# Ledger of designs, part 231: VHH binders against q9y6x5

Target 1, 379 residues: q9y6x5
Amino acid sequence: LPPKLLLVSFDGFRADYLKNYEFPHLQNFIKEGVLVEHVKNVFITKTFPNHYSIVTGLYEESHGIVANSMYDAVTKKHFSDSNDKDPFWWNEAVPIWVTNQLQENRSSAAAMWPGTDVPIHDTISSYFMNYNSSVSFEERLNNITMWLNNSNPPVTFATLYWEEPDASGHKYGPEDKENMSRVLKKIDDLIGDLVQRLKMLGLWENLNVIITSDHGMTQCSQDRLINLDSCIDHSYYTLIDLSPVAAILPKINRTEVYNKLKNCSPHMNVYLKEDIPNRFYYQHNDRIQPIILVADEGWTIVLNESSQKLGDHGYDNSLPSMHPFLAAHGPAFHKGYKHSTINIVDIYPMMCHILGLKPHPNNGTFGHTKCLLVDQWCI

## First folded at step 10 (VHH)

Design F81 (framework vhh_7uia_1)
Fold by ESMFold2-Fast, scan of step 10:
Structure F81 (fold): chain B 379 residues (1-379), chain A 124 residues (1-124)
Amino acid sequence: as target 1 above (379 residues)
Amino acid sequence: QLQLVETGGGLVKPGGSLRLSCVVSGFTFSSYAMAWVRQAPGKELEWVSSISGSGGSTYYEDSVKGRFTISTDNAKNTLYLQMSSLKPEDTAVYYCARAEYKYHSGYWEPFDYWGQGTQVTVSS
């Protein structure tokens, strides 16, 4: 039978949560599998961009999902919300489920992964759920495992997305030990449910399972606000995205807007698009605005108001607080192996290798993940 | 017609052993994962053990691990559950089930065909 892979994301699962909280089910998963302690995500460290980087192996400037809120200067389109189903936004890359469906007699299945309810290059996941945050983890798990078990042609690639611990990380902040302990225990129980379901169906030892996340979380405070209205009048620009990376579209000359912003706060860097640091790989796309503001870790950009967020992400991808982890189990993976770090774009070519797919050109390096795999030499 | 028939249940004392058998007809046994599921009096259905279609991988609920052994005889189209060190808490009706999703009673269930069940009673 062809190799099968289930890719699971728990949104906002900061890597160091593994060291600060107990995860008995996840630790049992790791004991018989592999752990990558840190995954260096792409900039900006936001949900939609990083989820699309996982499944394309591309930097945001290359795959076109450059933020959770976007404006395209060429077509004048606005990305309206997280449920925007216009294929235009997703068509600058080919995600792995499209490649999986097009290369041989294979199907893909998706439970809420960003982009899977959108036809991309005229191809939608063979089985999918329209995004709805109210759908329980159990219902998502029931659908994904049913599709893995009952599909023809066989489902060889499946995805499962869950909104926690991101929602609670925003609400309570990652340093709230009491609330985060309860949330993370529930996630560990969901991992236990997932493993038990796969064992019940006789799938566990023959299915490759990756558990990962898109980003981490950092603590915010009412004492760390940058009031943009104190820097510049809103009549001078259109705000495309606010915090912690503000995307500014000038209504007047770009230079004048830049000059009003450039020294506004010691806790924010202001970049003309061409001056954005090369290490971010965040410059070469029409959806990246002419002026980008990048807040320092834990600082929130606001418009003459307070923020209710006690935790946030989107910050510099060099920050360990922004890094998720990756754990995996299955016939493709070593047992009991720990690896220090990979880049989030490396996940895509690794998954293509496991599934026997020819990857589209990508920014990942297969060599970075080869030590995780039983069919590769590791030195 | 697909049919699963369980036998081997009965009354045993704590610490005793029983072997349950499930004879399967109407499908290629080795092509499906098979499971044992139990229901104690007044309780919900509880998954006990599964075996992959090839018979190469076995799985157990934590409370029975090390005490129960699931196995198959593909030539006889028979699934077994060898139960050892039985406890009063193991008292239940034991069902043989095929592990494949089926839409049933408004819900997707992870088992599409079930046997009639066999009663296991562990008492002094």
Scores: ipSAE 0.266, ipTM 0.712, lowest interface PAE 5.3, mean pLDDT 91

Design F82 (framework vhh_7uia_1)
Fold by ESMFold2-Fast, scan of step 10:
Structure F82 (fold): chain B 379 residues (1-379), chain A 124 residues (1-124)
Amino acid sequence: as target 1 above (379 residues)
Amino acid sequence: QLQLVETGGGLVKPGGSLRLSCVVSGFTFSSYAMAWVRQAPGKELEWVSSISGSGGSTYYEDSVKGRFTISTDNAKNTLYLQMSSLKPEDTAVYYCARAEYKYHSGQWEPFDYWGQGTQVTVSS
């Protein structure tokens, strides 16, 4: 019957953690599956944007989730928190769980993946959990595997999201080897629990499992702050998003605001919207503000204050520190194959192929992931 | 009526062998994954091995890999666990279980039906 796929995200899992720490359970997963060593994510390198790019195959300017905090100038709506459930923000794209439910007589299941507790194009994941960070990994795993095992129509696409190592990466910074070692060991144990649960249920050799992440993490410091209040007075603009990418909505002439900002710090690039580098694919959306500030790696933009964050992300997507990895196992995937790099938007058309779905127009290239798949010829 | 009936437990010396059998009625193995789960005195339940309902793919906990073999005889509706090179650490009650979710004790659990358990003691 139909192929099944479980997509797992560990938020903020920087690719080079794999080289600097021991992951016995993940290494066993990879030994009999595939590893993509670096995934080049989309700009900005933030949680909501990249999670939505994974499941739509679109750049942020195309899918509309352009930041974790957004303002839409056409409708005058604000997106201000991680639990915003207004479908308006998510309706500029069709995520794979919606396509799965609409093209086939199949169900989707979700344990906390961003957007899955929102009706998108009047379609919500068949089974889902309302976002709640206090719910344990064990409870999320229990629900997702129960839905994979017991549903009619069958669940063929399932997602599982976990907030670590991102939360600890922010708190301790990625260079804190003692604390990060403990956190990453716990994550490896959770991967072991996941594999064991699937083996216990007899699903392991018949289920496709992808383990990936949305972005990496870089070290921040109290010595690397950009005080925006030293550049410009609050009366001149509305701040939509602050750090490390600041989204500025001018209250006065845009050129005047730009001139006050452009030479304020050597560790920040200031762009008028039309001057944002083409390589970012971050321009053609009403939710992208008239002026964007991009801090250099490891620099934090603040408003006359100290930052508590020892690690952060959101920086230039060309930075290796911002890149996650992708590992996969199952009947669709080769065994023992390593690939160097794919784009995060390439995951969507690959998943559509595995599930037998017709992808919506997207920015991914199926050819980039062909070498991972047993039913494809790699050239 | 669904039943799982286990036999084959007993006392064995370190390095010895035992074969556990689980005869099931009311369903067929081709439709369900089957598992062996053990519990040492005063310890949590520990998964030992599973066999898929489809093609007979087998899975083992690392500590028993290479020493234990799980198998089925579909014509006899019987699940087996062949245990060799037994260690004192293998001492436990061994349960045959069907891998299918069931709501139990306020939560969903991955095994819906269990045998009564059979005691395996490894000691001289």
Scores: ipSAE 0.209, ipTM 0.681, lowest interface PAE 5.7, mean pLDDT 91

Design F83 (framework vhh_7uia_1)
Fold by ESMFold2-Fast, scan of step 10:
Structure F83 (fold): chain B 379 residues (1-379), chain A 124 residues (1-124)
Amino acid sequence: as target 1 above (379 residues)
Amino acid sequence: QLQLVETGGGLVKPGGSLRLSCVVSGFTFSSYAMAWVRQAPGKELEWVSSISGSGGSTYYEDSVKGRFTISTDNAKNTLYLQMSSLKPEDTAVYYCARAEYKYHSGVWEPFDYWGQGTQVTVSS
């Protein structure tokens, strides 16, 4: 029987939550599996970009999902609704479920992972759920496990996405220990439910399971606002994305807009597209706007108004607060092994190896994940 | 016809032992994971134990770990549950079930075939 892999994401699960809160079910998962303590994600540290990087192994400038709100200067298309099903936005890369379906007589299944309800290169996940945040974790788990066991051709790659702890991280902020403790305990209970379901179905020791996340979370405050309206009038630009990375499309000369913005706040960096730091790998795509503003950690860019967010993400990917973790269990993985850091783009070639797929060219390095795998020589 | 037939239930004293058997017919037994699921009077179904189709992996609910042992005899198409150190809380109807999803009444259910059940009563 071909190898099987279930990839699970808990949105916004900051790596250091593991050290500050108790996770008995996740700890039991890790005890007989592997833990990567920090995953260095891609810039910008947002949901859609990082979820697509996990399944393509590409930087955002290469896969084309460069933000949660986008404008393409060549085609004049706008992406601002998460329910927009236009394949145009996703077609600059080939995600692993498409490769899985095309290389062998195999199926893929998806419960809400970003992009899985969209036909990409004329291929949609064999089994999928249209995105709906009101669908319970239990219903997502029921569908995924049913498809893993009851499909012909067999489902060999499955994904499961859950919106917490990101939604609560935004609402309460990561420093609200009482509310975050409640939310994180619930997530640990969901991990317990997942493991019990797989044991119940006789799958646990034969299924590879990865639990990871797309980004972390940092504390915000009404005392840390950057009012963009104090810098520049709305008539000079079109705003494509606001905070904490603002995407600015000039209506006048680019240099004039840049000059109005560059000295406005000590708590944001203002970049012309060609001056964006090389380490971000956030420059070579038509959907990256001529000017980007990058707020310092914990600062929120606003338009002459207050922000309701007590936590946010999207910040510099070198910040530990933006990093998720990765835990994994199954026949491909060592037991009881801890690793310090990998890059989020390294997950894709590792998953291709586990599934026996030939990866598309990507920015990941298989060598970075070798020590996690039983069939590899770690030196 | 597909059939799962449980036997071995009965009355046993606390601390006692009992072995349940489930004989299956009409399908390739070793190709499916098999489970024991119990229901105490007035309570919901509780998963107890599962065994993989290969027979290589066994799984237990926390309250029965170390006390119950699930096993198979593929030549006889028979699933067993060896129960030891039985407690009054183990009193329930025990069902063997095939771990395969089916669509039923608008919902997907994780077990497609069930036995008739066998009563286990732990009391003196």
Scores: ipSAE 0.278, ipTM 0.719, lowest interface PAE 5.1, mean pLDDT 91

Design F84 (framework vhh_7uia_1)
Fold by ESMFold2-Fast, scan of step 10:
Structure F84 (fold): chain B 379 residues (1-379), chain A 124 residues (1-124)
Amino acid sequence: as target 1 above (379 residues)
Amino acid sequence: QLQLVETGGGLVKPGGSLRLSCVVSGFTFSSYAMAWVRQAPGKELEWVSSISGSGGSTYYEDSVKGRFTISTDNAKNTLYLQMSSLKPEDTAVYYCARAEYKYHSGEWQPFDYWGQGTQVTVSS
C-alpha cells in the first residue's frame, strides 16, 4: 500500500485567526493530528511565490516565481495570472507532483493548486482542473476524492486549493470581525465536509492530509498610503509590480532612480538589488528587478490614487501577520502534538519523506519537521 | 444557451426598498460565484456585491454595506439583491454576473454578464 498525501491550501489563512475564532471541525482534525502554530513563509509573502515554495522547497530566487506580476528582461515576457500557463515561468524548479510521477510510477491529482495546469519540464499533473475560481469547493473535492480512489497508476499525491479567506481578507481587512467571522466559519464547515467525504469513501484512516496556507493578512488604511508619483516621474522607470513590494525597472541610470526614491517616504525601504537583505533570500534571479521598494506593514504604495484593499500581504516575512499555520492528520503524523514554528520550504522535504520520494536539492531542512512524524526520533 | 435574466427594478423614492432577482439557466447555479454590478449613466461598471457558489460567503462595496443583502435560492436557480435605504446615488442599471477571483486584485470580479440588466431609479 503506497503512502498517500492530500495537500490542502486555504489562501490567506493568517495563523492568529486560530486564536480569535472558533474552528470546531479544524480543532477535531488537530486533536488527532499535529498543529504547527506558525509557518514562516518566503519573501515576498504572495500567493504564486509561496504556493510554489511549498511544492518545491525553494526560495523564490531559486524557483523563479518571484511575484504575482513579473518581468523577464532577457525574453521580454510579462507574467500575470492571465498569462500563467506559459511553462517558461515555472521551469526553474521541479514541483513535487512532477517528481512523484517520474519516480515510483505514481499519479498526481490537482484541484487548482498554482502551476498544476501547466506542463513543467514536459510533465503535467496526471489529473488536474484548469484554474477557474468559479468552480465550487465541493466540485474540487469531488474530483480529488474520485481520483484518489479510482486511478491506475494510483494517485499518491493530490492538491486542493481554495481562494478564501484571502479574497475576504483583501475586501474587508482582517480586523473586520463580523465579516471575517462569517467567512472563517464557512471555511471550518468546508473542512468538516472534507473530513466527512474522506470518511465516507474509506480514505480517511490511510490518507495523510495537510491543511496549510501561503500567507496571512494585515490591515490597510487610506491613512497609510505612499504616493510613488510624489517621489519620481513615470518617464524615469517602468513599473513591474506595485504594492506592497514595488519592482522598478529604470529607463535611465539606476543610481539616479535610486536617489529619487531613497528618502521619499519614512514608511518604505528602497533597495538596489545587491543590497536586498540576505535574510529575504530575494536577490539571485533575473526576474528580480534592479530596484525593489518594500512598504512597512499596513502601508500601501499607490500612483496618485486611493487603494481599494482594506487588507493586504506581500510584506516582510518576519511579520507574524504574514504567517500561516500547518495542521496535519494521518498515519505519518503524531496525534495531539503541537509545534511552534517551521519554515514554509521545510514542507517539501517532509512531504517527499512521507511519499518515499528522493527530493530535488532544496532549501528546506528535514530536521525541522521530524518531530511531527511517527517514524522519526524527535531529538 | 446560458441565460441570466434580471428583474425587480423600478422607480423608488429615497429611503425606499427594492428586491432585484436574477433567474439563471444553462449552468449549475450552485457551482459558480455570482455578483451584482451596476452602471450609472455615463459611468463605468461598478461592482456592488458577490456571493460564493454553494458556500454562501458574501462581499459588499463599502457604500452599500448594511443597506444591501445578497442571497441565493438554489432550488429556484435565483440570485437576489435586497436593497434598503436607497439613495439617489444608487440609480443605475443593475446586472447579475458570474464572478471570478483575480489573484492580482485580491477580489471577486464579474466575467460574464447578461446585456439587458434592470433599471433602478431613486428619485421622487
Scores: ipSAE 0.006, ipTM 0.290, lowest interface PAE 9.4, mean pLDDT 88

Design F85 (framework vhh_7uia_1)
Fold by ESMFold2-Fast, scan of step 10:
Structure F85 (fold): chain B 379 residues (1-379), chain A 124 residues (1-124)
Amino acid sequence: as target 1 above (379 residues)
Amino acid sequence: QLQLVETGGGLVKPGGSLRLSCVVSGFTFSSYAMAWVRQAPGKELEWVSSISGSGGSTYYEDSVKGRFTISTDNAKNTLYLQMSSLKPEDTAVYYCARAEYKYHSGEWYPFDYWGQGTQVTVSS
């Protein structure tokens, strides 16, 4: 049988949750599969950018989804993570489902993964669900498993996205042990449901399953606010994105705006675009604004208001609190193997290898994931 | 009809510079990865450099890293190769190619459409 892969994302699943909470179903999954303890995501550590990096193997400056809110000065277009279906934003890269459909005459299926309800290079996932947060995990799983069993050409690549624990991480903060314990137990139960459903349908033994996430979560506080209005009047700039990475489009002299901002707070770094640290790989794209503000971990940038968020992400990708994990099970993967760290861009070339696809140019390194795979030599 | 036309080759002294251009027609330029490939006398085809459709990711063969720069002008449907610090071993016919896909190692790519090539000679 041709190789099949299901890629599952639980949004905002911080890697160290695995050490601080009990996950009996996930631990059973890992026992007969592999665990990567930390996945170093791309900057900025936000949902849409990192989900697109997983499926393209590219840094954000290369795939073009550089934030959850974007502005393109050439076309005068604005992007929002809600209801924006314009292919323009997604066309700077070729995601794996497009490659899968075009190279091997195979089908792809998607339950809510970012970008899968948009035609990209005139190609949309063969089967997909329009994004709707009210649709249950059960319904998403039922559609994915139906498409995996009842498709011609066969579905060889499928994705499944779930909003938790990100939504609760924002609402309660990751240090709220009572609420986070309840949320994470429910996620573990959903993983148990996933495995049981695949077994009942005869899919489990021949399907490769990856469970991962796009980023982590850090605790925020009303005691850790950066009031942007205290340093610069809003008439000087257009705000493209606010927190924890602010994207500033100057209305007047860039140097004047920079000088007003550079000493605004000891808990925020201010960069001219050309001075953004090379290690972020966050410079070479027109959607990256002329001035970027980067808040320190746990600090929130506000406009003369309190913040409703008790947890947030988007911070420096070197921070362990921003890192997700990766677990996998299936015929392509070793059993009972633990690996320390990979880069999130490494997932794409690994998935291409499992599916027998030729990857598009990417920033991942296949060698980093070789030890996870049964058909590779790992020394 | 797909067409790739290379220009900018010529005779140059060691240490000199040349800029190759490839004008593309018949497809949306930004939707495809593009590559430069060369064939030196007595050698097989060698991949030199690739650029993603977005222009954000560039890749180079080790012998040209730091000396060659690949770039695109999407408004003009043109691919460029800026070559500096040229060496006699850079003497080759240079081809512009549309890349269907890239092998992970950056080694040989299946190319579905090629130009006619432009001769670069580094002599002294």
Scores: ipSAE 0.000, ipTM 0.108, lowest interface PAE 22.3, mean pLDDT 86

Design F86 (framework vhh_7uia_1)
Fold by ESMFold2-Fast, scan of step 10:
Structure F86 (fold): chain B 379 residues (1-379), chain A 124 residues (1-124)
Amino acid sequence: as target 1 above (379 residues)
Amino acid sequence: QLQLVETGGGLVKPGGSLRLSCVVSGFTFSSYAMAWVRQAPGKELEWVSSISGSGGSTYYEDSVKGRFTISTDNAKNTLYLQMSSLKPEDTAVYYCARAEYKYHSGEWTPFDYWGQGTQVTVSS
């Protein structure tokens, strides 16, 4: 009887793909639900940071997952895609599945969402799958729907993550219409499968479903490379993260490293940590390195080599190419409503409202998402 | 024990200003949307403005946008409607109304409590 929510992420789904390609299944979903055309994500516009922002409502400097590659100078710990299971990295925030399990007698279920296979504040999702990219969307969907129907205490919050269109966006670039068309059609078919499965199991009419993404994608080129080795010798620094936001840990005086970097390329901004623009909300965390390099859109930072990436993300979060969308359907949402823009941190307090949970302090503004909800005044 | 008491109505000339107040007792604004609804002689009820109890988001009927401002003072448990640039067309009985959101059913109760109404007359 308690409200239920399924949160679905298609990694790297740029908002304007909706205008450039046909999505018959997604459009049917939206027709009886809501669409937010642009979601302004947090900086840096990377997978792990933005997925954690969605479920905590916090800027990266506040939740502590500040990049896909991180280093902590005090503990000497390293974080990466292959080394992400240490709770140390995740414990600076409380994600919604933890709150869901602790505030009410409720369960959470997870199919591959970043962080859900890690105990956070000694709490792991009640039902979860260890991350494995080889597991099909169908198997993830089968597990989520089984847990939504067959759990006690009831599963009231469920997450489902899929790696596309991000993987193909990197490989082909977002301007490769032939390859991207094929990938995006497959994603639309998966959305159709999702809706049909929920209808067949009697879940559709009483379940709130959010379909969103963490970031967009921009076209890269061999003609747009910044060779960091031409700027500074490796003996002066340790590289923590490379592109398009480089995280530099100086081995010598920070000012000397900054001076060697600051005028190296017209297509890269060089910041001392305290000089990072306030609008990024990317300064107040020990995991943010003393010097940060930010490449211009479509430029790739390399170490005396070419890049195979034809698409990338991580760039300035004011760029429309970095923005995902949000679509939602269910008893909590209006039908046929279109909204222009929200901030990605606004999703968390909206989800807490839908689930009847008291949100932890967060950077979202509930007022920004009120017009999406049937129980709020926006007429 | 639930009560809504409106004050501040009266006769005002076109272009004038008036502030309506609604003092509520027996509940707080945090769980309820509050609205101003008016009824002109011989016409149906017309929604004028609403304010959400959570977050304080405000909404207005198109004919009053830029002229009317809805606000709350939670410490005084009072809802306000500041009306400016009043027109003869604004002549109506103004009601303070409460709506309760039924979270689990996803529905609003019809405005379930109304004040007694306060008459606003705009004429020369």
Scores: ipSAE 0.000, ipTM 0.093, lowest interface PAE 22.7, mean pLDDT 87

Design F87 (framework vhh_7uia_1)
Fold by ESMFold2-Fast, scan of step 10:
Structure F87 (fold): chain B 379 residues (1-379), chain A 124 residues (1-124)
Amino acid sequence: as target 1 above (379 residues)
Amino acid sequence: QLQLVETGGGLVKPGGSLRLSCVVSGFTFSSYAMAWVRQAPGKELEWVSSISGSGGSTYYEDSVKGRFTISTDNAKNTLYLQMSSLKPEDTAVYYCARAEYKYHSGEWLPFDYWGQGTQVTVSS
């Protein structure tokens, strides 16, 4: 029978939370599986971009989801992460569920993973839920396990997305130990529920399960604000995305806008598109705006207003605070193995290997994940 | 048409043993995972154990690990729960259940068909 894989994301789960809080259910999962302590995500370290990188193995400039808010200057289309279902935004890459459905007689299932409620290259996940943040984790899990158990052709790739601890990380900040301990205990209980549900259904030992996240979280403060209105009048530009990476579309000459911004704050870097550091892999896409502002860790860009966010992400992907982790359990994975670091783009070719799929060209390196897998040599 | 019939319940002393049986009809038993679920007086339903349809994988709630053994006889279309080292806390109605989730939003337990239950009482 074909291998099966369930990919689970807890949005905004900073890797260092594992050291600072107790996770009894996750620790039981890891004890009989594998742990990657840090996953180096892609820039910008935002939800939609990194979730799409996990399932395509591509940098944001290559898969086209370059921010949670985007503008395409060629087509003059605007993207918002909340409800934009236009396939145009997603068609620059082929996510793993599309490959899974097209290569063999297989189905995919999805509970809220970004992009799964959109037809991409004329292919939508065989089973999916339209995004709705009000739907409980339990209902998402109920649908995923039903589809894993009752599909024809069989579901071999399933995804499950949950908004926490990201929502609470923004609201309280990652350094609020009292509130974050409560939130993270609830996440651990959901992991316990997931494992127990799979055991109840007789699926646990024959299903590969990956638990990961898209990014981390850093502490912000109302004492660390960059007021963009103090730098430049709004009549000079259109704002495409704000914080902590501002995407600026000039209404006048680009050089004039750049000159007004370049020395405005010691706590942000201002880049012309062609000067964006090569290590970001954030340059070669029409959806990347002519001027990008990158705030320093913990600084928030605002428009003459206070920020309610006590935590944020989107910052430089070299920052450990931006890194998630990856844990996995199942017949494809070693038991009790700990690995230090992989790149988030490495997850895609590993998943393709587990499912027996031929990966589309991608930026991941299979060799980086070999030590996690029982059918590979760790030499 | 589709039936699960439990037998083997009764009164047993602490530290004793008891074997529950569940005869199923109306479906191919080996095609489904099967479970035992119990309900103590005044308590909610508690999952006890599951066995995969292939019979190769067994799972237990923590409080029964090492004391209970779930097994199947595919030729007889029968599910068993061998209970040993029984405790007063094991007193409950035990239900045989088929592990196949169907669309309904209200219940955590992913079982679509249940037997009528068999009473297990552990007392001195």
Scores: ipSAE 0.255, ipTM 0.709, lowest interface PAE 5.1, mean pLDDT 90

